# VHH binders against CLA biosynthesis isomerase (cla-dc): the designs that were tried, part 28

Target 1, 281 residues: CLA biosynthesis isomerase (cla-dc), of Lactiplantibacillus plantarum (Lactobacillus plantarum) (p0dx41)
Amino acid sequence: MASFIASDQDVKNFLTAPSMNDQEGIGFAYATDEAVLKALIPAPLKLMAPVVCGYVVHMGKPTFSAPYLEESLFALVSYKDKMMGAYPINLLLHGPGAESGVIAGREGAGIPKKLADDIELRRNDNSATATVERHGKTLLNVSWTAGELNDPSIMKQFAGQLALGKEAEMNSFFYKYDIDQHEDGTNHFSNVQLVATQLRSLADQVEPGNLSIQLESTDDDPFGELKVLKPLGAAWFHFDTSVMFNTLKLDEVDAATTMPKLLTGRYDRSFFNPKAATYII
Key: E = the ipSAE of ESMFold2; O = the ipSAE of OpenDDE; V2 = 0.75 times the mean of E and O plus 0.25 times the DockQ between their complexes.

## First folded at step 15 (VHH; framework vhh_vobarilizumab_d1)

Design j6 (from d2 with V29F S58Y G98S K104R; at its last look DockQ between E and O 0.01; V2 from the best seeds 0.00; counts 0 for: pae E 21.8 > 2, unsure alone 64.3 < 65, placed apart)
Fold by OpenDDE, look of step 15:
Structure j6 (fold): chain B 281 residues (1-281), chain A 125 residues (1-125)
Amino acid sequence: as target 1 above (281 residues)
Amino acid sequence: EVQLVESGGGLVQPGGSLRLSCAASGFTFSRNYMAWYRQAPGKGRELVAGISSGGSTYYADSVKGRFTISRDNAKNTLYLQMNSLRPEDTAVYYCARSDTFYIRYSGDYEPFDYWGQGTLVTVSS
């Protein structure tokens, strides 16, 4: 019988080794303005290259939810010049499992996740397309055509992320924080912490190809800020498994300098100003 | 040319079992989301089960626990194992291909671009 009370076993099993299995879609990379991208990276992370990476994928068998689609834009960064990984700038989810995915990511790992209005991912043999919509705007339009990369030099970056037939580990850097409401009604951020989530993935399909990409902005989702200067490449890929197996606590950071860079990926402007709401349900 | 050819339909008693097959050709079968639909007399077409390229599955509530969708990519064949059949399962069953990975499970959304001719399943005592 369904109950509001979870069993002890359920509690113990809560988000155990969350996995995004049967993950399939388009991965891509493009060159962007270095200064702009660098400005988005919170300390102490350091930008490694003026490249935006991203994906639009279908999560077919999440262990924590129904299937859903997910979009992300992320940078390649380093921590103390020793640990390398991805810094996701944003993630948008759509589909039956999207709510669960957003909740799990945000509360579990401090992942900047929001819900999209719509994400579409289509593939027809040697081509694929994806669109991401939120607040009435197509924020991302991406296409993959099987064949040669726009710039073969990006292969090294893809190879690191998409090692075909081999288990690959990757760090994803996130920031966790607390929200404290004061007696005057204001909310303050505290205990801002940089963490590294470790992922283990197995790619069983990787098909390189040509990238076409368009980005647009809304106030809530300024995708266009990461301007496409040069498409570098895309790949269709499939992960049989992708598990978050560990999270490292790296550093506590200053809230005042960090939070401005974190808020947009997590909240709409209505959180800052109710009059700034651009979407009417 | 894309072709989907269903087989395996027939007459079965309540509680019986059938296995439907769909032979696919003219496209890269292993890369497509596939599904089974059915249409009962006087009713609209409904999604029965779906399976992604990677093997993730969806089932309508009415068939959960009784039906199993599977695929053999090497044979370019989609299957529907139907157990514990009921009279209300009587319908023409269709194989369908989609080029999308997103299936709206609760809506009237039909993201399928090719359909088979269908195979009749009749469950009757």
Scores: ipSAE 0.261, ipTM 0.687, lowest interface PAE 1.6, mean pLDDT 91
Fold by ESMFold2, look of step 15:
Structure j6 (fold): chain B 281 residues (1-281), chain A 125 residues (1-125)
Amino acid sequence: as target 1 above (281 residues)
Amino acid sequence: EVQLVESGGGLVQPGGSLRLSCAASGFTFSRNYMAWYRQAPGKGRELVAGISSGGSTYYADSVKGRFTISRDNAKNTLYLQMNSLRPEDTAVYYCARSDTFYIRYSGDYEPFDYWGQGTLVTVSS
């Protein structure tokens, strides 16, 4: 029986570690302008390479929602030259589980999630295509063709080798914050902190290949700022399991220098300028 | 300065066992992916076993069920327990580390940025 009051067992189940099981799609990497990418990375994270990585995947059996499609673009970064991983710049979600996925990620770890208008992921034989559409434009159009990488050196530089049949651990870095209202009704940011989520993923399918990729911008999603200078490679992959097994608080950070780099991935321009009307509803 | 020092190699008869150790210093051992590689006479270097910071393990098909990789993060030490040794296991065994937490192995990729000097294992009757 449904109730606005959750049972004790419901609360216990809510607190279990989330898993993104049965995850499949296209992963990719391309070279971009180093100065532009570096400027997007909030301190104390440091950019490790002038490379944007990303994916378009189907989350087939998430433990917290119905299935959904997800896009991400992320940088490769380090924390204090010791801890390395992904810094996602954006995530766009589409599908029956997408609303729940946005809520869970935003509230749980400050993940920069928004809803896409459409995500298409298609594979036929040895080729695949994905598109991500929002606010009147195709922000991302990516293709994978099985075979040679565009630049095989990426395997050594970024350790992009996928180990079939064994688990791999990955760090993802996010900035989490609160928006508090003062007694006079004005707002401020508080508790701005750098966190890392740690994922353990088991890949049972990895097929490297050639990348073709195009990006475009809207005022709300300026993907084109991350120019494609050189496609490096892509792969089709399937993760049987992908479990968030740990979350670390790493630092508290300055709101004034950090928040300008966080807002666009989380909010549209109408939040900042009421005349910014590009919506199709 | 990063140091990886292997020990525990030697001469052993077929069917025997050896335990290799790798003492690590000069980096945060507990946060690195670690692996054992080997190089047989006249052959290329091959990945034998790997272990993540979180304890997930990998084994090459040729050693699965016979070798066990482990780590002791408190002692900054990597181990390889080798059981049921065969003459084909004769090789110099190397301890290796990766600075990246985003590494996967397929056997045609060398993801590690630092290597020890190696320890010789000889399996002969």
Scores: ipSAE 0.000, ipTM 0.093, lowest interface PAE 21.8, mean pLDDT 84
ESMFold2 (binder alone), look of step 15: mean pLDDT 79; pTM 0.799

## First folded at step 16 (VHH; framework vhh_vobarilizumab_d1)

Design k1 (from j3 with G54E; at its last look DockQ between E and O 0.74; V2 from the best seeds 0.00; counts 0 for: pae E 2.9 > 2)
Fold by ESMFold2, look of step 16:
Structure k1 (fold): chain B 281 residues (1-281), chain A 125 residues (1-125)
Amino acid sequence: as target 1 above (281 residues)
Amino acid sequence: EVQLVESGGGLVQPGGSLRLSCAASGFTFSSHYMAWYRQAPGKGRELVAGISREGSTSYADSVKGRFTISRDNAKNTLYLQMNSLRPEDTAVYYCARGDTFYIRYSGDYEPFDYWGQGTLVTVSS
């Protein structure tokens, strides 16, 4: 029966931990300008290396939506020298489950998700490519070729966190906030806080190789600011399971110094400039 | 070396049937998306039918219900059963190999990197 009122069982199912099973695609890392990357990292997170990591993957069996493709660029960070993990700068989603994925991530953990216009992911034999398009440009074009990493020493350090056939736990850090309206109709930020989502993942396929990568910018998505100084490596991988089993509230943070670093990953220029608009649909 | 060799073409009356075969060698056939294309005189190549490595099929509207694509992974062979043939089905039919992994939700493009030499099907009374 159609109803605006969810059943008790629907509510219970809604509250279960989400899983993003059957993830497959290209993961990569490249060196970038340290000062530029560090400037994007809000306190109290600290940058661990002048490296941008990222991926383009198919989320084949998410528990909260139809399948979708997802891109991300993220930094490696620490919280108080005791928790380490990823700080995603952006995530772009495309496909039948993408809208639900944006809503779930935004509301659940403040994840900086937007919709892409198109994502392509393909592999033939021992090579693969992916492209991500939004607002008139190919923002990301990445290729993997099985074999040697561009820099085996640095990629092996990062890839060592992904043990084949064993579950691994990892942190992803995000900032959540509220937007409240004043009595005069203007808005302000409140409850700005750092959270960590914790994932338990099982990788059953990892094929390292050589990275080729190109980034471009639009006014809405300035990916080119994170210049590729040196490609480090890539891999084709598959996660059989990936469960988001916990979200930790870590810190409350200053809105004035934090919010400028959060808005562009979540909103387009039309939010900042009344005369700027993009009409995709 | 990747090789695709089509066979089974010929002359047939309208309403007749033919079965095309494509023998594949030089690659792991079972891992690839496979397709049949056709090219009528003076026309470009047209996708006729495709089949995923898991056996999911797709068809051009003009052949749906009349043609059946299938694969035998043990024999490394792709098939096209063509029933209820019409004069507009007259073309050279090509076997094509797709990628081992491909997802794009915008459009129906399947990238194909190897093609056979084709087999001629003529439907004429």
Scores: ipSAE 0.313, ipTM 0.775, lowest interface PAE 2.9, mean pLDDT 88
Fold by OpenDDE, look of step 16:
Structure k1 (fold): chain B 281 residues (1-281), chain A 125 residues (1-125)
Amino acid sequence: as target 1 above (281 residues)
Amino acid sequence: EVQLVESGGGLVQPGGSLRLSCAASGFTFSSHYMAWYRQAPGKGRELVAGISREGSTSYADSVKGRFTISRDNAKNTLYLQMNSLRPEDTAVYYCARGDTFYIRYSGDYEPFDYWGQGTLVTVSS
């Protein structure tokens, strides 16, 4: 019987080894302005290359939600020159499982997730397209055409992550924090922590191809800040499994210097200014 | 180049039968969802029947039990068997190619990108 009270066993099983299974869609990479990208990376993370990576995928069988579509833009970064991984700048979700995905990611792992108005993913034979819309604007338009990469040299950076038929581990870096409301009504950020979420994934399909990509901005989603200088490549891919099996606490960091870089990926401008209306109904 | 060519249309009396064919070329037919649409005079285009690459079929309520969609992947041909035809079935019938992969949870659902020129079916006494 359905109940507002969870069992003790359910509590123990809460988000146990969450897995994003049956992922399928477009992965891509493009060159961007190094100075701009670097500025978006919070300390102590270090940018590895002036490249923006991203994907638009369908999550077909997540263990924590119904299916949903997800878009992400992320950078390749290192921690203390020892750990390498992805730093997601933003994630947008859409579909039946999107709410659960956003909640689980934000509360569970400090992932910068928001809801999109619409995401479309299409493939026909050797071509695919994806569009992401939020607040009445198409923020991302990406196309994949089977064949050669725009720049084959990009494979050197991704060879370890897209190994076909082999389980690969990767790190995703996130920042967790607390919000404390003071007596004067203001909210303050505290206990800001850099964490590394460890993922184990199995890619069973990777089809390289040519990338075409367009980005647009709104105040809440400034995708255009990460300007496309050069498309590097795209791939149609499928992950059979992708499990978040561990999260490492790496460092406590300064809130004043870190939070300005975290807010946009997590909140709309209305959180900062009640008069900031970016959505037209 | 993707091509869809319909045939089999014509004049038939009420209660009669027709079989439409759609010859497909220029793409991997077996990988695509396929469908039949129709457009009656003065009306909008409507979905009649669809068939997945695996052979799963769906029908509009208005034709259910009377029409049968099928495919021959070896011949790259889509079929529509129309039985017990009615005057209201009079329309231009179009073959449509669906996507190999399509996900959208909001907005208009239009997973078709190519259409044939159509074949006219007239049901009249």
Scores: ipSAE 0.657, ipTM 0.843, lowest interface PAE 0.5, mean pLDDT 94
ESMFold2 (binder alone), look of step 16: mean pLDDT 80; pTM 0.800

Design k2 (from j1 with N32H; at its last look DockQ between E and O 0.01; V2 from the best seeds 0.00; counts 0 for: pae E 18.1 > 2, placed apart)
Fold by OpenDDE, look of step 16:
Structure k2 (fold): chain B 281 residues (1-281), chain A 125 residues (1-125)
Amino acid sequence: as target 1 above (281 residues)
Amino acid sequence: EVQLVESGGGLVQPGGSLRLSCAASGFTFSSHYMAWYRQAPGKGRELVAGISREGSTSYADSVKGRFTISRDNAKNTLYLQMNSLRPEDTAVYYCARGDTFYIRYSGDTEYFDYWGQGTLVTVSS
């Protein structure tokens, strides 16, 4: 019988080894302005290359939700020159499982997730397209055409992450924090922590191809800040499994210097200004 | 070359039945979403029925319960069984090829890239 009270066993099983299974869609990479991208990366993370990576995928069988579509833009970064991984700048979700995905990611792992108005993903024989819409604007339009990459040299950077038929581990870096409301009504950020979430994934399909990509901005989603200087490549891919099996606490960091870089990926401008226009109904 | 060839159209009395066929060639039929459209004189083209590669079907409200879309992947053929035909069903019926993969949770958007030449169905007393 359905209940507002969870069992002790349910509590123990809460988000145990969450897995994003049956992922399928477009992965892509493009060159951007190094100075701009670098400025978006919080300390102590270090940018590895002036490249923006991203994906638009369908999550077909997540263990923690119904299916949903997800978009992400992320950078390749290092921690203390020892750990390498992805730093997601933003994630947008859409579909039946999107709410659960957003909640689980934000509360569980400090992932910068928001809900999109619409995400579309489609493929024919040799081409695929994806669009992401939020607040009445198409923020991302990406296409994949089967064949050669725009720049084959980009494969050197991704060869380890897209190994076909082999389990690959990767790190995703996130920042967790607390919000404390003071007596004067103001909210303050505290206990800001850099963490590395470890993922184990199995890619069973990777089809390289040519990338075409367009970005647009709103105040809440400034995708255009990461300007496309050069498309590098795209791939249609499928992950059979992708499990978040561990999270490492790496460092406590300064809130004043870190939080300005974290807020946009997590909140709309209405959180900062009640008069901010974010949606036209 | 992708080809879609419709057949089975003709003249039928109200309440009658017809079965349309669409022979597909030049592509992997089993991998694609397929659909039937129709266009009546002086009207725009409208979706009649669709079928996924897995066999999931959808119908326009106007034909629901009367029409059945099906596919034989071994024969690369799409079918439309039309029962209880009405004068308003008079139209040229087109076979259409859709995508191999499509996900959208909001709204109804249809994408098709190849069409047949059509077959005429006339329902008249």
Scores: ipSAE 0.616, ipTM 0.827, lowest interface PAE 0.5, mean pLDDT 94
Fold by ESMFold2, look of step 16:
Structure k2 (fold): chain B 281 residues (1-281), chain A 125 residues (1-125)
Amino acid sequence: as target 1 above (281 residues)
Amino acid sequence: EVQLVESGGGLVQPGGSLRLSCAASGFTFSSHYMAWYRQAPGKGRELVAGISREGSTSYADSVKGRFTISRDNAKNTLYLQMNSLRPEDTAVYYCARGDTFYIRYSGDTEYFDYWGQGTLVTVSS
């Protein structure tokens, strides 16, 4: 019988390590303005390349929700020249499991997740398309066609990034923080820290190909700031398993210099501007 | 089955040298941060040296310039070259396996999930 009170076993199951199995979709990379991308990367992370990576995927069997579609744009970064991985700038989720996915990611690791109005991902034979819509525009329009990469010179790096049939471990970097209320009623940030989540993933499909990509901006989601200077390539991929098996606390960071780079991936203009309103039911 | 087996310990005079080895099996050695710890009688374990999967090293202040950590990923073996040994280096030395992405010297033993049984190093007359 249903209750507002969870059982002891429910609490134990809630604490089980999350998995995002059966992920399928388009991964891509494009070159962008180095100075613009570097400015978005909070210290102490360092940008590794003037490249935006991203994906639009179906999360088929997450352990924490019903299935959902997810978009991300991320940079390749290092922590102190020793630990390398992804720094997601945004994630947009859509579908029956999306709300739970946003809550879990926000609370568990400070992941910059918001809900999209719509995400579509379609494949037929050797081509696929994806679109991401939010607040009146198509923010991202991506196509993959099996075959040659847009920049064939990166094939070695591209193939080395995805090891078909072998487990790979990857870091993702996030900033966690608290929002606390002062005694005068105003809010402040506290406990701002850099963390890394670690995933162990098994890719059983990787089909390289040509990328076509368009970005647009809204006031709430300025995707167009990360201009597509050159599409580099795309792939259709499937991860059979993907387990988040560890989270590391790496550093405490300064709120004043860090939080301006975190807020727009997590909140909309109505949080910052009392004259901003959006009405979508 | 993960296994770490230390060797190369023994009795040595002050100023002498030893080379410790740690043979690793049952996991992908090249993917893990590896470290040497030591434990003197009546003391807790302390970090001596660590080495990342990419070969970046760190050392406790007490051993800098005297000890060198290295790894041979083809042989699944971790090494500690110990030079200019002093009586205070007397301890049981342990090989420890870290996380695949651990990149900081912290000293906390909870960041290491497998430990060898240790090899005794005694530095005396």
Scores: ipSAE 0.000, ipTM 0.120, lowest interface PAE 18.1, mean pLDDT 86
ESMFold2 (binder alone), look of step 16: mean pLDDT 82; pTM 0.830

Design k3 (from j3 with G54E P111Y; at its last look DockQ between E and O 0.89; V2 from the best seeds 0.64)
Fold by OpenDDE, fold request of step 18:
Structure k3 (fold): chain B 281 residues (1-281), chain A 125 residues (1-125)
Amino acid sequence: as target 1 above (281 residues)
Amino acid sequence: EVQLVESGGGLVQPGGSLRLSCAASGFTFSSHYMAWYRQAPGKGRELVAGISREGSTSYADSVKGRFTISRDNAKNTLYLQMNSLRPEDTAVYYCARGDTFYIRYSGDYEYFDYWGQGTLVTVSS
């Protein structure tokens, strides 16, 4: 019989080694304004290069949800010159599993996830395209054409991570925090923590190619702030497995200086101004 | 060179059946989404049925329960079994090639890049 009460075993199994299996889609990288990108990176993380990375992928067999599509833009960062990894700026999800994906990511790992209105991912032989739409705007349009990268030097930044048939580990940096409502009705952020989530992935397909990319902005999704100065490259790829196997607590950080950089990826402007809630899907 | 060649069309009485075939060549047939379209006299071309590379099928409401799309990847052939045919099914039927990969959870699929020459189906008493 279905019950609102979870068993002890269910509790123990809650989000155990969440895996995004059977990932397929477009990965890309482009050069952007260094000053702008640096400003988006919270301390103590440091930007490694003036490059924005991203992907639009189908998550075909997640262990925690139905399938869904996911878009992300992220920077390459370092922590205390000891750890390197990705700092996701935003993630948008769409599809049957998107709700679960958003919940698991936000509550479980502090990932800046929101729901997209629409994501399309398509390939026809040696070309592929993806579009991401939210609030009636196409925020991202990306194309991959099989062949040479726009700039082969970009491979230096991904060395070892896309080795075919070999397991690769990667760090993703996120910030977790608490929200407390005070007696006056205001909400306050506390216990802001930088964490590193460790992923182990197995790529079984990687096809490099030429990148074409367009970005647009809304107030809630200012993708255009990360201007495309130079496309560097794209790849069609497939991950058989991708498991989040561990999360390291790294540092507590100052809420006042950190939270301004975290909110947009997580919340629409209506959270800050009720009058901003003007779009109806 | 990509080629799609339809066959199996003809004259049939209402309530009758026909099976259309589309022979594909010049590409990896098994990797592509395939579809049947039709165009009736004086009307625009409309989607009849689609089939994914994995075998998932979709149909126009007007043909659901009567038509069946299928594929034989070993023979590089697409089929359309048409049962309980009606006069309004009279049209030139076209096979079309779609994408090798497509995911979208909203909206209709509309991406086709190659078409056959078509085969005429006439349903008349």
Scores: ipSAE 0.818, ipTM 0.920, lowest interface PAE 0.4, mean pLDDT 95
Fold by ESMFold2, look of step 20:
Structure k3 (fold): chain B 281 residues (1-281), chain A 125 residues (1-125)
Amino acid sequence: as target 1 above (281 residues)
Amino acid sequence: EVQLVESGGGLVQPGGSLRLSCAASGFTFSSHYMAWYRQAPGKGRELVAGISREGSTSYADSVKGRFTISRDNAKNTLYLQMNSLRPEDTAVYYCARGDTFYIRYSGDYEYFDYWGQGTLVTVSS
């Protein structure tokens, strides 16, 4: 029997850790302008390499929603030179579970999630392609062909994450914040903090190959700022499970210097500029 | 070389039956989505039936209940059993090969990379 009042057991179940089971798709890495990427990384995180990583995947059996497709671009970063991981710049979601995925990620860990207008992921034998569309543009067009990487030297950076049949642990870093309203209805930011989520993932399929990738920008999603200077490689992969097993609160940070680097991944330009166009086609 | 060869077309009376076959070679047949399309003279191709690698089927509304798509992965052969044929079923029927993985929550699937030459089905008194 459905009710606006949840049972005590429903509340307890709501608090359990999420899993992103049955993930499958294309992962990739490319070299970009170091100064541009470094400028996007909020203190105290430090950029580890002038490399953008990303993926387009199908989340087949998430524990918190119906299935959905997800795109991400992220940097490789460290915290205090000893804790390393991913700093996601954006995530775009599409499909029947996408709304729930955006809500859960935004509220739970401040994950920079927005909805895409369309995502396509397809594979034919030893090649695959994916596209991500938002606001009238194809923001990302990526292809994988099984075989040699564009630059084989990057294998050591990713080998542990994609080792077949072995669980791997990875940190993802996010900035979480509150928006507090003043009595007159205007807003301010408070409690801006760096957090890390820790994921345990089990890969049961990893097929490395050659990357072809093209990015495009809109006013709301400036993917082209992260120029492709050199494709490094791609892989088709399947994760049987990926479980968020821990969350760490690492630092409080200054809102004035941090928030400018967080808003574009979370909001469209119409939030800030009444004359900005938002393309919905 | 990827090849798709249709057979089994011909002339039938209304209410009759035909069984089309598509012999596939040059690829791992069992891994691909497969479909039958048809095209009447001067018209575009239209989807008749599709079958996934796992055996899930779909049909155009105009043929549901009369046509059955099937596959024999051991023989690399796709079939279309056509019963209760009508004059409007007259067309060239084509076998088509699709992807080994596909997810998109909008739009119709139309990523076919290989087509057969077709086999003519004529339904007339």
Scores: ipSAE 0.438, ipTM 0.804, lowest interface PAE 2.0, mean pLDDT 89
ESMFold2, look of step 16: ipSAE 0.428; ipTM 0.811
ESMFold2 (binder alone), look of step 16: mean pLDDT 82; pTM 0.835
OpenDDE, look of step 16: ipSAE 0.606; ipTM 0.827
ESMFold2, look of step 17: ipSAE 0.325; ipTM 0.773
ESMFold2 (binder alone), look of step 17: mean pLDDT 82; pTM 0.834
OpenDDE, look of step 17: ipSAE 0.559; ipTM 0.804
ESMFold2, fold request of step 18: ipSAE 0.391, 0.278, 0.347; ipTM 0.785, 0.754, 0.775
ESMFold2 (binder alone), fold request of step 18: mean pLDDT 83, 83, 82; pTM 0.843, 0.846, 0.832
OpenDDE, fold request of step 18: ipSAE 0.802, 0.809; ipTM 0.913, 0.916
ESMFold2 (binder alone), look of step 20: mean pLDDT 82; pTM 0.830
OpenDDE, look of step 20: ipSAE 0.665; ipTM 0.840

